# Ledger of designs, part 201: miniprotein binders against q96jn8r1131to1294

Target 1, 164 residues: q96jn8r1131to1294
Amino acid sequence: TLEFLENHGKNILLSNGNRTATRVASYNQGIVVINQPLVPQLLVQVRIDFLNRQWTSSLVLGVITCAPERLNFPASACALKRAAWLLRGRGVFHNGLKICEKFGPNLDTCPEGTILGLRLDSSGGLHLHVNGVDQGVAVPDVPQPCHALVDLYGQCEQVTIVNP
Short names: E, the ipSAE of ESMFold2; O, the ipSAE of OpenDDE; V2, 0.75 times the mean of E and O plus 0.25 times the DockQ between their complexes.

## First folded at step 16 (miniprotein)

Design g34 (at its last look DockQ between E and O 0.94; V2 from the best seeds 0.79)
Fold by ESMFold2, look of step 17:
Structure g34 (fold): chain B 164 residues (1-164), chain A 83 residues (1-83)
Amino acid sequence: as target 1 above (164 residues)
Amino acid sequence: SKEEELFKRAEELAKKALYLLEEGDYWRAAYLYLLAAELALEAGNPELAFEYARKAIELAKKSGNEFVLKWAEDLLEKIKEEL
């Protein structure tokens, strides 16, 4: 089943059979990765469980194509300069470079209870889902294998993997 | 080899870019041509990389995507150094 990988950011505590990630300190060092690569039939979903509104920015979602088990994570996902595609705010980024200004909802304003999903389509396009609704193609091609990533950044202090 | 894999991937991305262009999705098509150019250059084929980068620039301009355009223009200058 889907779990957060034990290799994660240093401020993360895993619980609930490694399906819940909590950032227990500071505002960063909160990267977690889903243990199975994305495939066309797999929808990876997380629920935002807890937000701390003292911060302005919130979680980042995305995918990485580096093998995640031994990866050294930076303090924040935005520092990933290789093999990474990220959704941040409303922007889409590839290896730290913005490629789209506005896609989907603003992640910085998603409330607690929001369910966010990532999946690949048959053409290798990366889709965002919000509360079960497909928002369309964020990135038209992502190499396989890739793993879903969540950075519990800023406001976002806890997420839980949920079934579709 | 790694170069052969990169070249095949560049061609796959260029084909996908053509499909997106047919649908009028200019910025995503430009982005895929840009990726194909990067891969062609890494594969040691700067002539093909140049062709893809010029196409990326054209389509990024059509789409108004200034982010992909800047990336494609920077890449084109880099490719010229290897021609």
Scores: ipSAE 0.616, ipTM 0.845, lowest interface PAE 1.4, mean pLDDT 92
Fold by ESMFold2-Fast, scan of step 16:
Structure g34 (fold): chain B 164 residues (1-164), chain A 83 residues (1-83)
Amino acid sequence: as target 1 above (164 residues)
Amino acid sequence: SKEEELFKRAEELAKKALYLLEEGDYWRAAYLYLLAAELALEAGNPELAFEYARKAIELAKKSGNEFVLKWAEDLLEKIKEEL
């Protein structure tokens, strides 16, 4: 069973059997990680449950290749400069360096109820799924093992893991 | 050895890049060539790293991806220091 790890950003509260993550303060310190490695054929999905429009940017989604169980998370995923491949807004980032300007829909404008998914293909390419629709290859080769990460940044104050 | 592992990984990435290039996916191919160049450089083969980085520049320009292009240009200058 997929769950969020108990090791998470300090503003996170886990509920619903560690399947719901709520950011209870501020706009940052909201990183959560899935409890199992992202292996080919595994589709990890989260639903956006609650957006606070007082903030301008929103959820960041991606993968890390460092062991997450005891990691001291930074205030935001954007501060990760190694072992991280992230989708923010419409951008794709490799270890903090933008590698693609416009990929998929703008994550800063996805409404409540949107289901976002991460999946590795058989060639190690990282795919983004939006409401069940494959957006294509965001990163063509991710080192393994890797772990799915969600940063409840800015507007996004709650997400829940959902099954396909 | 570690160097043999790096070299094999670089070759795998370069083969993936070639496949993407043949499919018309220029900026992703450039990205993979850059990863291959970094690994080739780490493995002690700056000549191979140079060829990969040069190919990445060509493909990044063709794709119009200024971010991958800047990375490729910066890496090429670093590689030149070891030639």
Scores: ipSAE 0.785, ipTM 0.899, lowest interface PAE 0.9, mean pLDDT 92
Fold by OpenDDE base, look of step 17:
Structure g34 (fold): chain B 164 residues (1-164), chain A 83 residues (1-83)
Amino acid sequence: as target 1 above (164 residues)
Amino acid sequence: SKEEELFKRAEELAKKALYLLEEGDYWRAAYLYLLAAELALEAGNPELAFEYARKAIELAKKSGNEFVLKWAEDLLEKIKEEL
């Protein structure tokens, strides 16, 4: 069963069998990691449940290859400088460095109800899915094992893991 | 050894890059060559790193991806220091 790990950002409250993450304070400290590593063809999806339009930025999606149980989470995913591949806005980042700025839809403008997915293909390429539609390869190679990461940042205050 | 593993990984990435290149996916190919260059350098093979980095630069330019280009150029300078 896919769940968020108990090791999470300080402002996160888990519920619904650890399948729902809610940021209950401020605009940051909202990183969560999904328990099972991404294996080829496993589609992991989260639904944006609630947005707070007071802020301009929204959630960050990505994967990490470090041990998530021992990770000392920074206030935001963008502070991860190692073992991290992130999708923010329309940008793709590796260890904090932008490698693409016009990939897929703008995550900052995804409305509530949007279902975002991550999937590794057989070659280790990381795909973004939006509402069930494969947006293509965001990162052509990600080391395994890796874990899906969601940063409930800015507008994004709640997400829920959903099954395909 | 660790170096051997890094070397093999670098070659794997380069092979993937070549495949993407054949499909016309320049920026992703560039990125993979960039990663291959980093691994080759870490493996103690600056000559191979240099080769991969140059390929990354070439393909980054073809793709118009300034981010990978900048990264690859910075890496190239680092590699040159170890040649």
Scores: ipSAE 0.876, ipTM 0.939, lowest interface PAE 0.5, mean pLDDT 96
ESMFold2 (binder alone), look of step 17: mean pLDDT 87; pTM 0.865

Design g35
Fold by ESMFold2-Fast, scan of step 16:
Structure g35 (fold): chain B 164 residues (1-164), chain A 83 residues (1-83)
Amino acid sequence: as target 1 above (164 residues)
Amino acid sequence: SKEEELFKRAEEQAKKALYLLEEGDYWRAAYLYLLAAELALEAGNPELAFEYARKAIELAKKSGNEFILKWAEDLLEKIKEEL
């Protein structure tokens, strides 16, 4: 059973059996991580439940290769420079370095109800799924083990894990 | 050894890059060549790292990916220090 880890950013409150994450303050300190490693064929999905349009940017998602259970999370996932492959806006980032400028839809404009998914293919390529539609390979050959991460940044104040 | 494992992983990344190149996926192929170059450099083979980085520059230019290009150029300068 997929759940968010109890180790999370300080502005996060978990509910619904650790399947819903709510950012209760500010715009940052909203990182959550899935409790199981992202292994090939596992599709991890979250639904955007609530957007606060006061902020201009929105959630970031991706994977990290460090052990998350005791990790001291930074204020924003984009501060991770060593063990992170992230999707922000339309960009794809390898350890803080942009490697693709326009991939998939703009995450800053996805509405409430959007379901975002992460999956590794058999070759280790990281895929983004949007409302069930595979956007293709965002990052080829992610190191393993890796863990799915969602940063409830800016507009995105609540997400819930959903099953396929 | 660790160096032998890094070298093997570099060769595997380069092989995956070739498959992407055959598909016409130039910037992802360049990305994998850059990973191969970093692994080859860590394995103590700057000559091989240089060849991979040069290939990444070629493919980054062909794809128009300025971000991969800058990474490849920066890595090539680091590799030159060890030749």
Scores: ipSAE 0.773, ipTM 0.894, lowest interface PAE 0.9, mean pLDDT 92

Design g36
Fold by ESMFold2-Fast, scan of step 16:
Structure g36 (fold): chain B 164 residues (1-164), chain A 83 residues (1-83)
Amino acid sequence: as target 1 above (164 residues)
Amino acid sequence: SKEEELFKKAEEIAKKALYLLEEGDYWRAAYLYLLAAELALEAGNPELAFEYARKAIELAKKSGNEFILKWAEDLLEKIKEEL
């Protein structure tokens, strides 16, 4: 059973059996991590439940390869300069370096109800899925083991894990 | 040894880069060649790192990916210091 780890950003409240994450303050300190490694072919999905339009940017998705259970999370996932591959807006980032300008739809404009998924293919490529549609390979070879990460940044104040 | 392990990883990643290149996926191939170059450099093989970084520059230019290009150019300068 997939759930969010109890180790999370300071502004996060977990509910619904640790399957719903709510950011209860500010715009940051909202990182959550899935409780088990992202293994090849496993599709991990979250639904955007609530957007606060006072902020301009929104959630960040990706993977980390460091052990997440006792990690001291930074205020935002984009501050991770090692062991992190992230999707923000339309950009793809490798350890804080942008490696692709336009990949998939703009995550800053996805509406409430959007289902976002992460999956590793058999070659270790990280895929983004949006409402069931595979956007292709965002990162061609992710080190393993890795863990799916969601940063409830800016507009995105609530997400829920949904089954494939 | 640790160096042998790094070298093996560099070769495996370079093989994946070649596959992507043959499929016409230039910027992802460039990205993998850069990872292979960094691993080759860590493994103590700056000559191999140089070849991979030069390939990454070529492919980044073909793809028009300015971000991968800058990373490749910066890495190539570091590699030159160890040749």
Scores: ipSAE 0.773, ipTM 0.894, lowest interface PAE 0.9, mean pLDDT 92

Design g37
Fold by ESMFold2-Fast, scan of step 16:
Structure g37 (fold): chain B 164 residues (1-164), chain A 83 residues (1-83)
Amino acid sequence: as target 1 above (164 residues)
Amino acid sequence: SKEEELFKRAEELAKKALYLLEEGDYWRAAYIYLLAAELALEAGNPELAFEYARKAIELAKKSGNEFILKWAEDLLEKIKEEL
């Protein structure tokens, strides 16, 4: 079963059998990682449960290729400069470098109840799914093994893993 | 050797970029050519890295992707130092 790793950002509290992540303080230190590698065809989904509109930006989604079990997470996933492919706002980032300005919906404006998914295709392409709809290939080639990462940044204070 | 494995991976990426190009997917093709260029450079083949980076520049311009264009131009300058 999919669950969030117990190694996570310092402001995270896990509940619901480690399937719900809540950021309990501030706007950062909210990185969580799925416990199993994102293997081809596996669709990992999270639902946005709670947004605090005190903050301007919201959650970041993506993958990392480093081993996550003992990783010392930075305050924000956007600080990762190596081994990280991230979606933030409408942008796609390769190791901190923007590679696409407008991909999919703006993650900063997705409402509560939105279901966001990550899936790796058979050629190593990373797909974003939004409410069951495949947005296409966000990153054409991600090294394997890789792990799905969610950064409960800014507005997004709670997410829950959802089965397809 | 390590260099041989890097070269093989670069060739695999170049083939993937060509497939994307044939599908009309210009900015993703440019991105993959840049990955191939970095691996070719690491493998000790700056001439091949240069050709991949040039292709990436052309495709980035065609797609209007200013971010990949800047990465490709910066990488091309680094490659020139090894030629």
Scores: ipSAE 0.780, ipTM 0.897, lowest interface PAE 0.9, mean pLDDT 92

Design g38
Fold by ESMFold2-Fast, scan of step 16:
Structure g38 (fold): chain B 164 residues (1-164), chain A 83 residues (1-83)
Amino acid sequence: as target 1 above (164 residues)
Amino acid sequence: SKEEELFKRAEELAKKALYLLEEGDYWKAAYLYLLAAELALEAGNPELAFEYARKAIELAKKSGNEFILKWAEDLLEKIKEEL
């Protein structure tokens, strides 16, 4: 069963059997990681439960290839300069460097109830799924093993893991 | 050896880049050539790294991806220092 790891950002509170993550303070320190590696064809999904429109930007999704149980999380996922492939707004980032300006929908405008998914295809391509719809390959040939990461940044204060 | 492992990974990425190029996915092909160039440079083969970086620049220009283009140009200057 998929759960968020007990190692997470300082402002995170886990509940619902570690399947719900809530950011209880500020706008940052909200990184959570899924407890199992993102193996090919595994679809990891989270639902946006609560948005605080006091903030302008919203959640970040992606994968990391470092060991998450020992990771000292930075204030935001975008501060990760190695072993990280992230989707923020409409951008795709490789180790903090933007590699694509517009991919998929704008994550800063997804409403409450949106279900966001990450999946590796058989060729190692990282796919984003939005409300069950595959948006295509955001990053080709992601190194493995890798782990799905969600940064409850800005507007996004709560997400819950949902099964396919 | 470590160098041989880096070479094989670079070749795998370059081969994947050719497949993406055939599918018309220019910026992703450029991205994989850049990763291949970095690995070739790390493996001690700046000549191969140069060839991969040049391909990445060509494909980045064709795709209009300014971010990949800047990365490729910066890497090419670094590779020239090792030639």
Scores: ipSAE 0.769, ipTM 0.889, lowest interface PAE 0.9, mean pLDDT 92

Design g39
Fold by ESMFold2-Fast, scan of step 16:
Structure g39 (fold): chain B 164 residues (1-164), chain A 83 residues (1-83)
Amino acid sequence: as target 1 above (164 residues)
Amino acid sequence: SKEEELFKRAEELAKKALYLLEEGDYWRAAYLYLLAAELALEAGNPELAFEYARKAIELAKKTGNDFILKWAEDLLEKIKEEL
């Protein structure tokens, strides 16, 4: 069973058997990581449960290749300068460097109820899925093992893991 | 050796980049050539790193990807230090 790891950002509260993550303070310190490595063909999905529109940016998702169980998370995922491939807004980022300006839909505008998915293909390409629709290859070769990460940043205050 | 592992990985990435290039996927091909160049440089082969970095620059320019272009140009400057 997929769950969020107990090691998470300090503003996170886990509930629902560690399948729901809620950011209970501020706009940052909201990083959560899935408990299993993202292996090829595994589709990891989260649903956006609650948005607070006083903030301008929203959630970030992607993968990290460092061991997450004892990681001291930064205030935001975008502060990760190594071993991180992230999707924020419409951008794709490799270790904090934008490598693609416009990929998929704008994550800052996805409404409550949106289901976002991450999957590795057989060639090691990282795919984003939005409401079941494959957006294509965001990153063409992710080192393994890697771990799916969600940063409940800004507007996004709650997500829940959803089965495919 | 670590050097042999880095070289093998660089070749794998360059092969994937060529496949993407043949499929018309230019910016992703540029990204993989850039990663291959970094690994080739780390493996102690600046000549190979130079070839991969030049390919990444060519493809980044073709697609207008200024982000990969800047990264590739910065890497090329480092490669020149080792030539």
Scores: ipSAE 0.734, ipTM 0.874, lowest interface PAE 1.0, mean pLDDT 91

Design g40
Fold by ESMFold2-Fast, scan of step 16:
Structure g40 (fold): chain B 164 residues (1-164), chain A 83 residues (1-83)
Amino acid sequence: as target 1 above (164 residues)
Amino acid sequence: SKEEELFKRAEELAKKALYLLEEGDYWRAAYLYFLAAELALEAGNPELAFEYARKAIELAKKSGNEFILKWAEDLLEKIKEEL
């Protein structure tokens, strides 16, 4: 079963059998990681449960290729100095560098109830799914093993893992 | 060896980039050629790194991806220092 790891950002509280992550303070320190590697065809999905419009930017999601169980998380996923591929706003980022200006919908504007998914295809391409719709290949090749990451940044204060 | 693993990975990425190029997916192909160039350089093969970086620049220009273009151009300057 998919769960969030107990190693997470300091402002995170896990509940619902570690399937719901809530950021209980501030706007940052909200990184969570799925408890098993993202293997080809596994669709990992989270639902946006609660948005606080006090902030302007929202959640970031993507993958990391380092072991997450004892990783020291920075305040935001964008500050990760480990190998990371992230979707933020409309951009796609590799290790903090933008590789694509506009990909898929703007994550900063997705409403509560939106279901966001990450999946690797058989060629190692990372796909974003939005409300069940495949947005295409955000990253054409992700090294394995890799782990799905969600950063409950800014507006996004709660997400829940949902089954396909 | 580590160098052999880097070289093999660079070739895998370049092969995937060629497939994407043949499908008309220019910016993703540019990105993979850029990564292949970095790995080839790290593997101690600046000649191969030069070929991949040049291809990344060409495809980044075709796709209008200014970010990959800048990275590939910067990498090409580093590669030239090793030639």
Scores: ipSAE 0.682, ipTM 0.859, lowest interface PAE 1.3, mean pLDDT 91

Design g41
Fold by ESMFold2-Fast, scan of step 16:
Structure g41 (fold): chain B 164 residues (1-164), chain A 83 residues (1-83)
Amino acid sequence: as target 1 above (164 residues)
Amino acid sequence: SKEEELFKRAEELAKKALYLLEEGDYWRAAYLYYLAAELALEAGNPELAFEYARKAIELAKKSGNEFILKWAEDLLEKIKEEL
């Protein structure tokens, strides 16, 4: 049931029933969004399938509160100045501004095979899960509806949605 | 009205921030007070926005979160223009 939306960054190719996203060019233009709103108790998980060490930074995870079906995505998720909460490296960002410097593991160093998850708790807090381990509340209150996004930036060239 | 919805949301965030503060979660409480201040200002209540922004500054300093501190200080200057 969970799939990546057909509206995505221009360097993305979807396969495996829209459950696998591959960035086929460059280092950017790799934003994908999950087809269902992130509602409490829904755990959305992606596995890192392929890392290209030619690049230094890696994937970004997060949520947006704007409707994604016809959104014109920027080259990177970091260029989203409104309606976005992102985890990049160890930082937590709201609309392009850092709100926390060190949260969870460094996403730039997660190896191939790592499973990354996003979940809302019953109070609207956004959690990051790494290989099944809840890292805690990255953002204490996310407006709803919101949509999980993955930016296949830099090193991360392929991810696949995996079931809990 | 839109203003009533913004005000209600601001109060919900401030209430959640107070809960986090009581749990010792200072930087997340600061962040929610900051958002509450933004919404209170947008709702046309700069007096309430000022109170929330001051709490955000206080808690950002207490947690050592310089990022939220800068956000809250910038917002406070904007709020002062409406007072």
Scores: ipSAE 0.653, ipTM 0.846, lowest interface PAE 1.3, mean pLDDT 90

Design g42 (at its last look DockQ between E and O 0.93; V2 from the best seeds 0.81)
Fold by OpenDDE base, look of step 17:
Parts: structure tokens; C-alpha cells; sequence
Structure g42 (fold): chain B 164 residues (1-164), chain A 83 residues (1-83)
């Protein structure tokens, strides 16, 4: 069963069998990691449950290859400078370095109810899914094992892991 | 050896990059060449790293990806220091 790890950002409260993450304070410290590593063809999806419009930015999606259970989470995913591939807005980042500016829909403007997914293909390419639609390869090669990461940042205050 | 493994991985990435290039996916190919370049450098083969970085530059330009271009140019300068 897919769940968020107990090791998470300081402002996160887990519920619903650790399938729901809620940021209960401030606008940051909201990183969560899904327990099972991404394996080829495994689609991991989260639904945006609640947005707080007082902020401008929203959630960050991505994967990490470091051991998530031992990770000392920074206040935001953008501070991850190693072993991290992130999707923020329309940008794709590797270890904090932008490698693409215009990929897929703008994550900062996804409304509540949007279902975002990550999937590795057989070649190690990381795909973004939006409401069940494959947006293409965000990162053509990601080392394995890797874990899906969600940063409940800014507007995004709650997400829930959903089954495909 | 570790270096041999890094080298082999670099070549695998380069092959994948070439495949993407044939499909017209320039920026992703460029990214893979950058990964290959870093691995080659770590493997102690700055000459190969240089080659991969140059390919990344070319493809970054073709794709109009200024981010990978800068990354590649910066890496190229670093590689030159080890040649």
C-alpha cells in the first residue's frame, strides 16, 4: 500500500492511514515522501485536496534517490541540491538546477481535485501524469531506486495518495 | 572497477541520448549527454567528458535550451582544467 513516510516536513500532519498529508502551519516545511520506491510502470498519484489562495506558488513534485527515511528535510524542496529531480511550475530541476522551463501544465495553477502522477518507464524516464494524461518525459533518466516526493508548498495545503 | 562501471553507464546514457536525438528530442538528449559527461569525468576520462559536453552544447543550442547550454559550458570549463 502506498503511504507517506513518517519522516516528513515539520508542518505536516498525516492522516487517513498516512495517505493524506496536510500542512497545518505556515507555507513551507511540507515535504512528504511516498514509502514505496518508484519501479517501472508503477504509477503513483496524488490529488490536490485543498489550496490556500493567499499564496502564489504551489506544490512541487519529484523524486529523490537518497534514503528517504533518513533525510533531514529542508524547509522547501528547492533547497535539495543533490539526488533530487523536481517539477515546479512548468520547470524541471535537477539538483536545484533548472534544465527545462516549459514542461507540462503549470503546477502552480492546478486547481483542487487535480490528480498528479509520476511514473518511471522501462528506460528510467520519469513521466508526469495530469488527471490521467501522460504529459511526457520530464526527466529522461532517473537512477533507481527513487522515491516520489511531494512538497506541500505555498497554496497546496493537503494532498491524498490515490489509486490509478 | 568503479571507474569501469561509471564509464559503461556513461556510454549507456550516450546511446540513449543518440536515440532521442534521432527522434528529434534535443533538450532531453542534451541532458543525457550532460549526465554522461559527469560520469565520464568521475571515471577519470576528461577527454570523453569533453566530447559529451560538446555534444550537449550543440543539442542545447538546437533546442534553444539556455539552461543546459550554460550548464554544459560551465562543465566544459571545468573539464578543461583537468585536461
Amino acid sequence: as target 1 above (164 residues)
Amino acid sequence: SKEEELFKRAEELAKKALYLLEEGDYWRAAYLYMLAAHLALEAGNPELAFEYARKAIELAKKSGNEFILKWAEDLLEKIKEEL
Scores: ipSAE 0.853, ipTM 0.928, lowest interface PAE 0.5, mean pLDDT 95
Fold by ESMFold2, look of step 17:
Structure g42 (fold): chain B 164 residues (1-164), chain A 83 residues (1-83)
Amino acid sequence: as target 1 above (164 residues)
Amino acid sequence: SKEEELFKRAEELAKKALYLLEEGDYWRAAYLYMLAAHLALEAGNPELAFEYARKAIELAKKSGNEFILKWAEDLLEKIKEEL
């Protein structure tokens, strides 16, 4: 079964059999990683459970290719400068560099209840799903193994892994 | 060797970039050419890296992607120092 790894940001509390992650302090230190790497037949989905609209920015989604079990996570995913592909707002980032300004919906405006998915296609393309709708290839040729990551940043205070 | 693996990977990325180009996906093709350019440079082949970075610039311009264009131009300047 899909769970969040025990290795996570320091402001995260895991619950619900490690399927729910809550940021319990501040606006950062909220990185979590899914316990199985992405493969073409795996769709990882999380539901936004709780947002605090006092913050401007919201969650970040993406993948890393470094093994996550012992990784020292930075305070925020945007500080990942190596082996990382991230979706933030509408932007696509590789190793901290923006490579696309406008892809998919604005993650900063997704309401509570939104289900966000990540999957890898057979050619290594990373896909975003929003409420079951494939948004297309965010970035091509992501190496395997890669690991799905969520940063409960800013507005986003809780997410839960849900079945496809 | 490590260099041979890097060259092989760079060529694979360039081939994927060509397929994206044929579909009209200019910015993702430029992105893959940038990855190929970095690998070619790491493999000690700055002439191949130059070729890939120049292609990335062309495709970034066609797509209007200023972010990949800046990335490609910066890399091209680094490559020129090694030619």
Scores: ipSAE 0.684, ipTM 0.876, lowest interface PAE 1.3, mean pLDDT 92
Fold by ESMFold2-Fast, scan of step 16:
Structure g42 (fold): chain B 164 residues (1-164), chain A 83 residues (1-83)
Amino acid sequence: as target 1 above (164 residues)
Amino acid sequence: SKEEELFKRAEELAKKALYLLEEGDYWRAAYLYMLAAHLALEAGNPELAFEYARKAIELAKKSGNEFILKWAEDLLEKIKEEL
């Protein structure tokens, strides 16, 4: 049973049995983390429920390799200084450093209803799935254990965990 | 030892990078060489770190990945100070 952890960004409200995360203020402080480690072959998926077009950029997806239960989250996932691999816009980021300019679709333009997924392959590569379609390897080697993270940044004000 | 674990991990990453290189996946191979270079440097082997960083520069140029290129060039300058 996948849920969002009770430890989350300050602007997050969890509902629907901790399966829905809503950012209730501003554009940031919206980080949520899945309650179980992302183990190989596990596909973690979230659906974009609500976009506020007042903001220009949108959600960030990725993984962290630090224990998330008592982590003090920064205002934005992209400010994580260590142990974070993130997908933002079309970019892929290693601890805040861009390592790929164009990967997959632009996350800033995905409409409401889009289902985004994260999965580790048997070689430790991190994959992005969009509406069930594997986009390929975003990061070729992620240390384990790692945890799936969603940053409800900017436009994205609500996501819900969806089963495969 | 901690250093032996770092060397073993660096070797694993370099082998994975070589596999990706054989598949024509230049920027991901460059990224793995950068990870290997950092681990080699952390293990106290700047000569090996230099070799991996140099390889990352070559592959980043081949892929046109300016971000990994800058990262590798910055690390290479740091490694030169340790040699």
Scores: ipSAE 0.783, ipTM 0.899, lowest interface PAE 0.9, mean pLDDT 92
ESMFold2 (binder alone), look of step 17: mean pLDDT 87; pTM 0.864

